VH-VL binders against Integrator complex subunit 8-like protein. Designs and how they scored, part 20

Target 1, 198 residues: Integrator complex subunit 8-like protein, of Dictyostelium discoideum (Social amoeba) (q54vk3)
Amino acid sequence: MNKIFGVKIDSQQKKRQQSNKNLTVFNNGRYLIYIGDIHFDRKFHREALRYYLLGCGLETAFYSDPVKTSVTNSKYLTFLSRRIFDCFYFLRAPMQAIVVSQFFGNLNQTCLVSFKIIQEEYYQLDTNYFQYIWELPLLEILLTTFTKQKDLKKIYLINQIISNPIINENNHPDIRKNFIKNTKHNFWKAISSNYLLQ
Short names: E, the ipSAE of ESMFold2; O, the ipSAE of OpenDDE; V2, 0.75 times the mean of E and O plus 0.25 times the DockQ between their complexes.

## First folded at step 6 (VH-VL)

Design e6 (from t11 with heavy chain Y100F E101D D102E; framework fv_tocilizumab)
Fold by ESMFold2-Fast, scan of step 6:
Structure e6 (fold): chain C 198 residues (1-198), chain A 123 residues (1-123), chain B 107 residues (1-107)
Amino acid sequence: as target 1 above (198 residues)
Amino acid sequence: QVQLQESGPGLVRPSQTLSLTCTVSGYSISSGYYWSWVRQPPGRGLEWIGYIYHSGSTTYNPSLKSRVTMLRDTSKNQFSLRLSSVTAADTAVYYCARGFDEILTGYEYFDYWGQGSLVTVSS
Amino acid sequence: DIQMTQSPSSLSASVGDRVTITCRASQSIYSYLNWYQQKPGKAPKLLIYAASSLESGVPSRFSGSGSGTDFTFTISSLQPEDIATYYCQQGYDTPFTFGQGTKVEIK
C-alpha cells in the first residue's frame, strides 16, 4: 500500500483506476484526470499537474468567461483542486498548494490542510503567491503564524492584503465575487505560465 | 477490525439537549477520516447531521447547524453529538459512521457504521 | 444543497429477477455517488462507491453505473437476502444528501 497524507492506497484502488481508463477514453476531461492520476502514482508530479491543468482549461474555459462546458466552473474546479493541491505539495510548492486549497468548496478543510502546511513548510512559503489568498480565516492563520515567528516582512505583506476594503469591509456581495473571480483567473494564468511549456 | 458503538439516553424531554457518544475501536479517531452522525426518523430516510474531522474541525448540516455541537475525546477514542432544543421531530435512530476520504481521488463515502441508537423525544 | 431523487419508491420482484433502481442529482456530481443497503432493523451497509466501484466483500450481482446527474444501481439476480431498502448518497459536497430510498421486496 502507498501512503499519501497518512492515507493508504492499495493495489485494488490502482486496479480501479486502470479499469476506468477503458471506460472513459472518449471523455476528454475525465481522460486527462485519469492520465494525471497515472503519472501521480508514478511520482511524476509535474507531468500529473500538466494534465490536471489541461483538464481545467478544456472543460471549464478556465482562462476565459463564460463556462465552455455544461458543467459549472466552480464545481469542476473543486473536483480538480484536490488533485492539483497534492501535486503542488509534492513538488515542494507549499504556498501554491495553500492557494489551491481555497478551491475545495469546504472552508474548514481549506483551513485544516493549510494550517498543517504552514506549520511544516514555513520557510518554503513563496511570498509572490500571498496576493492570491482571499479567504479571511486563512489570512488570519497566516498572520498568527508570522506574528509568532516575528517575521516582520510577512506580517507587513499579509496586513496589506487584509487591509483591502474589498476583502475586509461589509461590501455588496457582487463586488467581492468579482474580485475573487479575477484573483482566481490571475492565479491560474500565473500557474500556467510557470508550469506549462510553450 | 474497526467497530463503532453508540451510547447515550434513549429518552429525552422536549427542549432539552440530546447527547450521544460513539466509541471507536480498532482505529484512532485522531489518525484520519471524518467521524460522522447520520439519523433516521422511524419509517423515513437517512439525514446527514455532520462530521468531525480527525483534527477536530467540524462541518454541520446547515438545517441543524444552530443546534448541533460535535466533540472529540481522543484519550477515550470517542466522539459525541449534542443536539439542543429537541422536539418530537428529532425522534430517530442515530448512527455514527466513519467517512472515508480518498485524498487522491476525492471520493467520500461511509464505510463503517454503528448499530444505531433509538432516541425518543417525549414529554 | 444537492437534491437526490430516487426511483422507484418501492418494487416487488421474484428471486432471480433483474432489479434496477435509478438516482438523479439536481446538479452534476461526476462519479461521487454511493449506494447503501439497509436491511430491516440494521445499519446501512456500503455496497458501491464512486458510482461503479464494488466494496470489498459485496457480491458481484450488485453493480452501479452512471456519471454526472443520472445513476443506475442493478441487482442482476435477486436473492432472498437482498430484501432491503437501498439508498443513493452524493459525496461530492456537504451537506451530504441521500435519496429517499427504494424498498425491495420479493413477491
Scores: ipSAE 0.000, ipTM 0.452, lowest interface PAE 15.5, mean pLDDT 79

Design e7 (framework fv_tocilizumab)
Fold by ESMFold2-Fast, scan of step 6:
Structure e7 (fold): chain C 198 residues (1-198), chain A 122 residues (1-122), chain B 107 residues (1-107)
Amino acid sequence: as target 1 above (198 residues)
Amino acid sequence: QVQLQESGPGLVRPSQTLSLTCTVSGYSISSGYYWSWVRQPPGRGLEWIGYIYHSGSTTYNPSLKSRVTMLRDTSKNQFSLRLSSVTAADTAVYYCAREYDILTGYEYFDYWGQGSLVTVSS
Amino acid sequence: DIQMTQSPSSLSASVGDRVTITCRASQSIYSYLNWYQQKPGKAPKLLIYAASSLESGVPSRFSGSGSGTDFTFTISSLQPEDIATYYCQQGYDTPFTFGQGTKVEIK
C-alpha cells in the first residue's frame, strides 16, 4: 500500500537529517569539542581524541601554521592541548603525550608533567616520536633519565636531536621558529593518520 | 576600535518583514568571528536569534528558524537580519554583537551595538 | 535546549556588601559560562567569560566560579555604579541561552 512510498520518503528525510547533522558537526568546532567532552567524561578517550583532533583541524588550524590572532588563539590551543594530552596519556601513548606537553605554553609545566610520565611509563616511550621534541630542557630530562637507565640506544637517539644546531638558540630566531613549525605540522600529520584515519 | 551600529525602521506592521543592518567598523567581518543578533523585549530578558560565520554560513535559534534570514555584505562591512511574518511578540530592542571567535573555544559576546528598538504595531 | 536558571531574581544590598548570584544549567556546560552587566537603556557588557576569566578593563571586585551545572558570580564590595541587571549565558551549544537576569539595587 501507500506505506512503501511513505517508508522511502521517510528514509530520504532521515538521510537528509543525517546529512544536516553531519554538516553541522563538521562545520562547528565547538560542537566537535562538545562531543569530545561527552566521550571524555564517559572515559571513551579514543573517541574523545578523534573529536578533539577534528575540531582542532577545522577551527584552529592546529595541524598547520601558528594562528594569526596570537593571544586569544594561544589560550584556546592551550586548552585543547591539555585535553589531547590527557587522551594520549589514558590511551597508553605516553611519548605522544610528552610531545603534546610542548604545546602548553608553559615550559615549566611541560617539564614537570613530562618528568613524571617518563618516570612512570619509561618502557612505553615510543622512540619514533623522539624526532618531535624541540624543547632543550625536555631533551635534557630525557637524556638524564636514559643515562640513569643505561639505555645506550635511547641515549644515542636523544644525542642526535640535541646535536642539531637549530635546537640550539644561537641561530637566528626565524630559523628555529620555522623548524618548530615544520616539526609541529609533521607531528599532527602523523597523529591524524594514526588516530583519525584508523 | 571595533564598533557595531544597528540601523533600520523603528516601526513594522504585523505580518511584514523586519529588516535590520549592523555596520561594523575597526574590523573586517570577512576576516573572522561569528556575527550575532540578540533581542530583548521591553522589561524582559535576552534571546539569541542567530549568527553568521565570517564565511557566510548561518545558524539560527530553532524557535525562530523558519522566519529568520541573515546575510553579509563584505563590501560595506555589514551583516543583516530579516525576520518575516512579525507579530506583537517580536517587539524588542535588537542588538548586533560580535561572538568571540569559535577558535578561542569559549564563545561569548565581546562587542555589542547600542541596540535598535523595533515596535510591531498596526 | 540548555535551560539557564538564575537566583535570585532581584536583590538589594548596601554599598560595600558582598553580593552573590547563582546560575544553574540543565546539563553540564563545563566552563562555557559568561556573565554580563546591563545598565538601564544600555547594551549588555561582558564581565566574565569561561566561568572565571575577568574581561580586560573590568574591576577586580567582580569574580566568577563553578563548572559543570552550578556557577556563582560575586561582587566582593558593591559600588553605586554596579546597579544593573546581571545575566549568565551558556556558550557551549546553540541555541545560546541566557538566565532570566538578576536585578541588583542599592538600599
Scores: ipSAE 0.000, ipTM 0.444, lowest interface PAE 14.3, mean pLDDT 79

Design e8 (framework fv_tocilizumab)
Fold by ESMFold2-Fast, scan of step 6:
Structure e8 (fold): chain C 198 residues (1-198), chain A 125 residues (1-125), chain B 107 residues (1-107)
Amino acid sequence: as target 1 above (198 residues)
Amino acid sequence: QVQLQESGPGLVRPSQTLSLTCTVSGYSISSGYYWSWVRQPPGRGLEWIGYIYHSGSTTYNPSLKSRVTMLRDTSKNQFSLRLSSVTAADTAVYYCARGGYEDILTGYEGYFDYWGQGSLVTVSS
Amino acid sequence: DIQMTQSPSSLSASVGDRVTITCRASQSIYSYLNWYQQKPGKAPKLLIYAASSLESGVPSRFSGSGSGTDFTFTISSLQPEDIATYYCQQGYDTPFTFGQGTKVEIK
């Protein structure tokens, strides 16, 4: 934790370029992801998730930087998002899985899997993760379901997100892009805190 | 200054394999970015063929996937395109280009900032 | 695949005119839209990336706007050297896709 915390602080001081320390830690991250795959294949989803979060955190300076110097390929990173989704799904963390589905790069697939999860796991939807939804069609699915359930608290929370002009109005593209990147970074930091401590 | 230059035969027979090489100077192809091929048939628009990521992984346009292979030669700082079973429909100017890339975990931004000058390949008997 | 539709296919305008080209994506691509200029016999040149960011060395008369599915490219005061075909391109997901192009001609 202290080593991880120290690396995170170092990465937070970064302005543009990766440091030599970040590059060294990044190399170790690939090995941790590989160990995660071994656990995933054995159906040890909790251990797989922990290793994936540690490995990806190291490769991204704890989700503060994009993977620019990765020796892993972009196709593998895309595939990895699906494995992390499966880990959350099988660990019965459905709201976290719904957030991760936004990383698939296919909005139809995101909406399809999310709709299914929302119907099947309604009472396990952790409202603390609503703030990490940025896709308007997904917010509309959530709102429609909560309206049918007459869940006034969840309706209120989703409406607060939908009313954010950055999400649902034509804004300067850099503002929306930076908002989504910051949301992604904050999500992975929150997940790492919640799942690596226990 | 980054520069890309295509090279290869300008005439290919139908059913043969089209082969082009892109030589990169001013930046190492293994150090970053994705390295792409984009084509343009005469009088038509642009079609992305595929890329090879700086790690060596490849992604191809599904419409061409069964016929496309991309390779890299890091010692020569080159990447190449092979397109098999060509027909007259493959007649086009072929460009190599450098694409900006981040990642899906922390963000994504794709655009083509440097282009080769283009190589016309005619498929004819 | 993400489909990109440009409008119009061609336009003719006078020097000094404001020229507007639109581009629509079949699904949300956030701000991951780029604009290119292509002159006859030349490679495309990047003008705008991330929907509204001006590429280094590109004149300020070029601008882009929009997010999600609807995007606009504008030349505020058309110059003779701007005669070219303009393409939008989504950089959100593979396969990367281009609009069909808009040919800009001077009257």
Scores: ipSAE 0.018, ipTM 0.448, lowest interface PAE 5.9, mean pLDDT 81

Design e9 (from t11 with heavy chain G32E H54Y S55E; framework fv_tocilizumab)
Fold by ESMFold2-Fast, scan of step 6:
Structure e9 (fold): chain C 198 residues (1-198), chain A 123 residues (1-123), chain B 107 residues (1-107)
Amino acid sequence: as target 1 above (198 residues)
Amino acid sequence: QVQLQESGPGLVRPSQTLSLTCTVSGYSISSEYYWSWVRQPPGRGLEWIGYIYYEGSTTYNPSLKSRVTMLRDTSKNQFSLRLSSVTAADTAVYYCARGYEDILTGYEYFDYWGQGSLVTVSS
Amino acid sequence: DIQMTQSPSSLSASVGDRVTITCRASQSIYSYLNWYQQKPGKAPKLLIYAASSLESGVPSRFSGSGSGTDFTFTISSLQPEDIATYYCQQGYDTPFTFGQGTKVEIK
């Protein structure tokens, strides 16, 4: 049902974005984000997340939706990443929130917000999302916390990620950038599957 | 608004180094994005040469990598292309372009282009 | 390197006609495909990014679709100002690569 509904809404957005006919909520990504903000302010975080994903074209199970032209501005996307982060946090999905903190464009801010979450919520961190962490300082915070908590399985999983040469060694910046691009794609595909199609 | 303008010699002799500069106005080259060169031989298609990221790291097309150097001059808001050991095959219109990266998805595309500068390699 | 192949290499159509161009990647590039328009003597202009997203200020008669390896670009009603060469470009991996171009002419 959710998949059918999500596909239908996405198709309407594509049609409106392409044709620019009948100015509706579906042809304006910023308006969709605005609706998301209304739901967020009312503490309807699931619904807010849905509208944020719609506004960015991230709602499709196949990750085939285009990014809305109205949200291609880097500063606005940074703001939007914070809102999506907050939605995951309030929906008790702290690991997904930590992944999204990497999109902030400021590693110090990423580490600051994630440090507190990791310290307070380490026991709730869904290991299926560990594979989407690419920032080494963040992996080190996770490793330190899991080591203090004697969580051998999580220590093992984080060490596997840290051992990836792309993350830990002096690689050409473009190799790392392409790895991060693929990781972002796979993350949003997983989020669409897990939050919109379950 | 963002504007890019190529400049440099329009004629280069074989075996010499082709040198072009792109002057950017309306946006700082050291703030974000990647700054690219793309060329087009007369009557042919487009070939990406390389880019320099806003912090100075470079990526070059492997077919040209041994001959290409890109530099940035943040004080003048310019970035440049040097292509060594040129031959007649390097005769082309050279465009500078801004590469935009969507931070959420990693979608990349060239959203602003210079008008192009014809460089002829001839004795 | 990812190879991009366009079809056809050229076409002639009448004003008002529907024009379709295809682009095929040698490997999956998901939706990391862009379409550019290049008018004679001018720099390329971005029309479509992320396979199907219309760039700001670009007329709605232009559209794109596809994912993975097969992509389509359509002009729903050809106008005289659309005479140009159209290029697809993959933005998935470096080196970024372009199709060979499709020249669109009026009959």
Scores: ipSAE 0.176, ipTM 0.671, lowest interface PAE 4.6, mean pLDDT 82

Design g10 (framework fv_roledumab)
Fold by ESMFold2-Fast, scan of step 6:
Structure g10 (fold): chain C 198 residues (1-198), chain A 120 residues (1-120), chain B 107 residues (1-107)
Amino acid sequence: as target 1 above (198 residues)
Amino acid sequence: QVQLVESGGGVVQPGRSLRLSCTASGFTFSSYAMHWVRQAPAKGLEWVATISYDGSDKQYADSVKGRFTFSRDNSQDTLYLQLNSLRPEDTAVYYCARGSDYFEGAFDIWGQGTMVTVSS
Amino acid sequence: AIRMTQSPSSFSASTGDRVTITCRASQGIYSYVAWYQQKSGKAPKFLIYDASTLQSGVPSRFSGSGSGTDFTLTINSLQSEDFATYYCQQYYEYPYTFGQGTRVEIT
């Protein structure tokens, strides 16, 4: 939007941004993503995160519409999930990063990066974000780790999530889809409240 | 169905001109940046030119700057590339391509291509 | 101009193999890299954008990674329809540039 920490954007970067700005509302999100990338490279991860979230929010009426949030998830959130994941990781928000890893579109990669984070950042795992985990293999990793640590409170919380029959695809396929959609919506609404409005 | 169809290629002598066209269907043409990419026989891909959604911004590869002119007609969903002062090294299949929703510089839809041969 | 250098230029593989193609930019380009597949006599097909995001409809055996200057395209378990030439492309700045291509041939 202005100079980034006193650094002027060169003519090639400015030209690219102006081309993006001249497109539709969807394409204006790419301009915000570009600004986010500049902040990310400067290691201003919180500011980068804000721009990435604003880029996603333009399609979703700032996460106020669950239907529009679903559309953004298919176009923007999967696209931006790696960048947003890195922002949370470097901001020492590991549980938020683990939640975002579910958007990668590759469950094996989700489990691999989450396992590493759980091992290195165990004491920083904010239990308020457990409710936003829907992938069973990831819940099993969390349960196994908490059992090894003998963390009775966290074991209890994860077991409550695993025991939810809505998460079991075999018994409730259509209900599971709607549950995940609402879980995604509520997560991004909570994140926007905490990082855009605070 | 989303589709791009090129036409206008042919065999010409050096110094002559050709006009390539590309007709779009199945999407809102006026909302997308469009591109031309060429490929010489048995060689790789080379970006030629880009035009913004409204035609206000045009970019060209240095090798074609001053000789090629890119234009679009949003009312007809059609793209044009005017090739002037053609050289043997311009011999290639010319593809039109659509810039993606996320980044206009990533090409998500391609036409089948039209062959331009410049030979004496 | 930003040069995009692919490695290797060609190699032979069998179905079921894990294939990795690398692409290096002459300067930092964040994640502004796309990957394309081109089969003989056909137009290129869009595979990946933003270095690692798979285009809708592209099989999950394809994946991309990298940021800054070093990028990779991986095909986890090669299928018969995957024998083709693969290109990386930077779209960070004009002129847009492609790698020279990597041909994946059947052994």
Scores: ipSAE 0.000, ipTM 0.453, lowest interface PAE 15.0, mean pLDDT 81

Design g12 (from r3 with heavy chain D101E F103Y E104D; framework fv_roledumab; at its last look DockQ between E and O 0.05; V2 from the best seeds 0.00; counts 0 for: pae E 17.5 > 2, placed apart)
Fold by ESMFold2-Fast, scan of step 6:
Structure g12 (fold): chain C 198 residues (1-198), chain A 119 residues (1-119), chain B 107 residues (1-107)
Amino acid sequence: as target 1 above (198 residues)
Amino acid sequence: QVQLVESGGGVVQPGRSLRLSCTASGFTFSSYAMHWVRQAPAKGLEWVATISYDGSDKQYADSVKGRFTFSRDNSQDTLYLQLNSLRPEDTAVYYCARGGEYYDAFDIWGQGTMVTVSS
Amino acid sequence: AIRMTQSPSSFSASTGDRVTITCRASQGIYSYVAWYQQKSGKAPKFLIYDASTLQSGVPSRFSGSGSGTDFTLTINSLQSEDFATYYCQQYYEYPYTFGQGTRVEIT
């Protein structure tokens, strides 16, 4: 038994119940991640995902404060992105998994896992998430696959993203950086809405 | 031919600084996370720092946090580790390593460069 | 930080022996374990990732197993070039940590 997560019962129990009128139950990101790991081990991938998102979200005030450190700078996101990727993969949400692979910090890994998913799960790719792809090599993989499949709708959608001059390498670095920051923020906000609010 | 070559090691007194470099060849450097790992004489391996492929995310071991600074120049295929406020316990061979193609294991290593901190 | 403990710290073996090295994590890390071989005066060489997947070019006599907290590296038929120090490493979370190493010496 791990006593680190044990409940501390004290003489102020009544005060705690009264002061919790607004029902703030969890405020420790590390503890939430550990709960997520327990669910993941039991193959409860959706529950695991929810706890991982809550743990990450506490670092960013649930993505509601753009002035505070963004979710991309969360101390938990650097290793948590792989666990979140696994959750989406096992939940058969391949496009969300592909988007999350961009957070790995290794573009080669992003391209390798995404290429595999695109080949395996072509007909499950939710086009609503194309807007959250910012890595040019990944966009090229998608475009090449859609061209081979003669999927005119998906070709059109990817070309709209590629043709955006903000993502080109010749732009001022700060313009591209800010665009990517906003894209990352919007993605995690959308995911939180879809998986935490349900 | 995938290769990593470290340089910049030497002998310094406590409190001084050194800048280590690592030059990469034979792969698309700008696509890989890179790492520094050190090994003190007659001791085991100790992870020092990790930098993402674009330099936007950096992680440091607690023992070096605030003293060491990790950076990369993707246009020159070069990695840098700035060692400040050096201590005798920083004495070690410093290895540059590439993040793996599949997971965050270290699949390619340089030959190492020796840093000796002594009074 | 996740502590990685190897056993034994060293042992003597002969060519042709089946050798097993163990690695224990202080908490569950799934299969996020790599193994490395280091010969005297040389940089470490990557052997295994994801606990059991051999890196391309590594001889098939090497194998890894385990999940959660207990992991093993096995060399089915020890060759003369295998006398080295072996390290396990977790990459489940930062800080990344290595075991203290196991030295395989000739008898």
Scores: ipSAE 0.449, ipTM 0.750, lowest interface PAE 3.0, mean pLDDT 84
Fold by OpenDDE, look of step 7:
Structure g12 (fold): chain C 198 residues (1-198), chain A 119 residues (1-119), chain B 107 residues (1-107)
Amino acid sequence: as target 1 above (198 residues)
Amino acid sequence: QVQLVESGGGVVQPGRSLRLSCTASGFTFSSYAMHWVRQAPAKGLEWVATISYDGSDKQYADSVKGRFTFSRDNSQDTLYLQLNSLRPEDTAVYYCARGGEYYDAFDIWGQGTMVTVSS
Amino acid sequence: AIRMTQSPSSFSASTGDRVTITCRASQGIYSYVAWYQQKSGKAPKFLIYDASTLQSGVPSRFSGSGSGTDFTLTINSLQSEDFATYYCQQYYEYPYTFGQGTRVEIT
């Protein structure tokens, strides 16, 4: 499994490494991410993921400090999410990858990528991570897929998520923002427990 | 204002050499990968070379490998492209371009400098 | 090298038209595609990156879509200043490659 959606991941790895080389000059979090990049380029995806997660954790903490004047760069996080996405995919963790795809910052792109994964890898999607899907279109894709597969259990789980009023896009933007923020936080905690401690 | 200014273009005979320069201003030059892209008259765009932020990594198009050398001086906010063994097919406007932050698409372009190789 | 096949090579359009330019990659390249506008005698202008992200300052009438191999640049309502040549580019892997360009001419 060295391709994602027919794309050579190795090529992307090299390119991404060359794109943003000033990470080490900012803070410890970005330094860890840099180390992650080194591992990623060497196809050590598990190690890469660990450093990415650690780096993200520190970055989050760093930028969440109200005393700090530093602001999280949205572009930086978007591109980092792509690396993390690739790590999960290589590690045969497609559902985690789908969750991370929501961090891409473009819903259409998120849906396109996830749609392919869902259709190709539906049989190994870890249901424990369904709860971290907040984009309704993704939930709909999941629902459609598992409906086709007549997987009642997964259908039920997805419907439970879809039926949550907070998922409704018509909610006040602040409500949705907070929900997403919390969901992201919970996801990172879950991932940290599963991947950093091993 | 973010700006790139190319210089060093001219008319030369085949086999000769030129040195192009690109001076950057308005941003932290040392933080960005930089690129050269050329465009032959009435033709499309062709990627020529990429250099990493610190010059530690250099990539070249096959068409220029072994002949062109890309370098940078971060203390002077300047890029250099040494054009050796020039050929008529190297005739083009040469653009320097900045690799966008966190992405390596070309977000800022210079005005270009014309290189003409003719006997 | 990854080939970027751009279509069409040229076409005429009128102000107010919806314009669509396509670019097909010879292999999957995720969304590592940028679009540029170039007016005659000028340097290219950066429009879109990551297939669908509009560069700051670019009018909203420009949009990009696609993933994998097929990419599209759309101008919803063509303006007089939009007549130019447009290029797609992949930056998935070296060598970076451009489409051959699409000239949008005024009818």
Scores: ipSAE 0.011, ipTM 0.579, lowest interface PAE 8.3, mean pLDDT 85
Fold by ESMFold2, look of step 7:
Structure g12 (fold): chain C 198 residues (1-198), chain A 119 residues (1-119), chain B 107 residues (1-107)
Amino acid sequence: as target 1 above (198 residues)
Amino acid sequence: QVQLVESGGGVVQPGRSLRLSCTASGFTFSSYAMHWVRQAPAKGLEWVATISYDGSDKQYADSVKGRFTFSRDNSQDTLYLQLNSLRPEDTAVYYCARGGEYYDAFDIWGQGTMVTVSS
Amino acid sequence: AIRMTQSPSSFSASTGDRVTITCRASQGIYSYVAWYQQKSGKAPKFLIYDASTLQSGVPSRFSGSGSGTDFTLTINSLQSEDFATYYCQQYYEYPYTFGQGTRVEIT
């Protein structure tokens, strides 16, 4: 965390303060997200990710407030999903990238980009993030791939997720919607804990 | 128009120091990550160091970590590489290079400056 | 560190030849590969990024391909200015590493 708060921000702070009379630099998640975009545009994906997560973390009390987390997800994280996907992709976090692809809002694109990652990186996908896959077509791609490779542990884990009746697409729409919402919140909480504390 | 010019190379004895400079022109220097790459005589290329656009993040090859220090002055469009505790294996042409917009490959190179460390 | 192994280390060719240079990474690196050309006594020249994307101004006779661990630089119809040493480079993770180089020589 120390390097994130220690970056040179005096020029960036001045530019942002001219645009936003209501906020100070270090309690303004918008400013931190803007710094994330600057780092992303310069290909510093690790710093970009940290600033995105820190900015959204400040808006949500690090995801401890469910209402603020839902607002922050719709306001920032869905818009940032392609950039956060790229950050995980470049940082050698392929399973996290697969999870984030579900935020794209286009299931065909989600499956296309994630299928390519799964084909190339199946042997090192982090099983701790399997629980954050809510799209059944992605679970089927993972299961098919692990079955072909005879990876019994990963087959077992994916089957446990598929067997959960709450993920069934035939459930009442509100049940699925709430499951996806909670899964998104839990993912961002886990990612922020892992990437801001490490 | 886009140009990188290295300077500060020379012949020194082991254990001595040199400071290399690289001046940039023809592009917005403060928008780009910058790198040092070296090439020993009749050898291949070796990445040495990377510095982020604002100087806040620096990465070094293990062979130079703790001995070399990379910095930038965005007001003068200039990079610096401080080479301390030089060894004969540091003998090389040292290139500064610009990182690309969406990739950390080296899209613009200087002509290099020669550092010779001989005992 | 990720090892980048080029082959061949050198070979002779004539103008008009099709030249293929391969580069193998010691682990999967997606498409985070660049290619450079270097003539003796000169700085390297950037050719290709993202395994297959030509830099602006690079002649179309150059092409790149590959993903994962296996990458290829191809020069279709070699020209007199193409006799040089070629390097691949991974930029997937630090330390960034280059292949050992492939020298394309005149027969």
Scores: ipSAE 0.000, ipTM 0.441, lowest interface PAE 17.5, mean pLDDT 83
ESMFold2 (binder alone), look of step 7: mean pLDDT 93; pTM 0.951

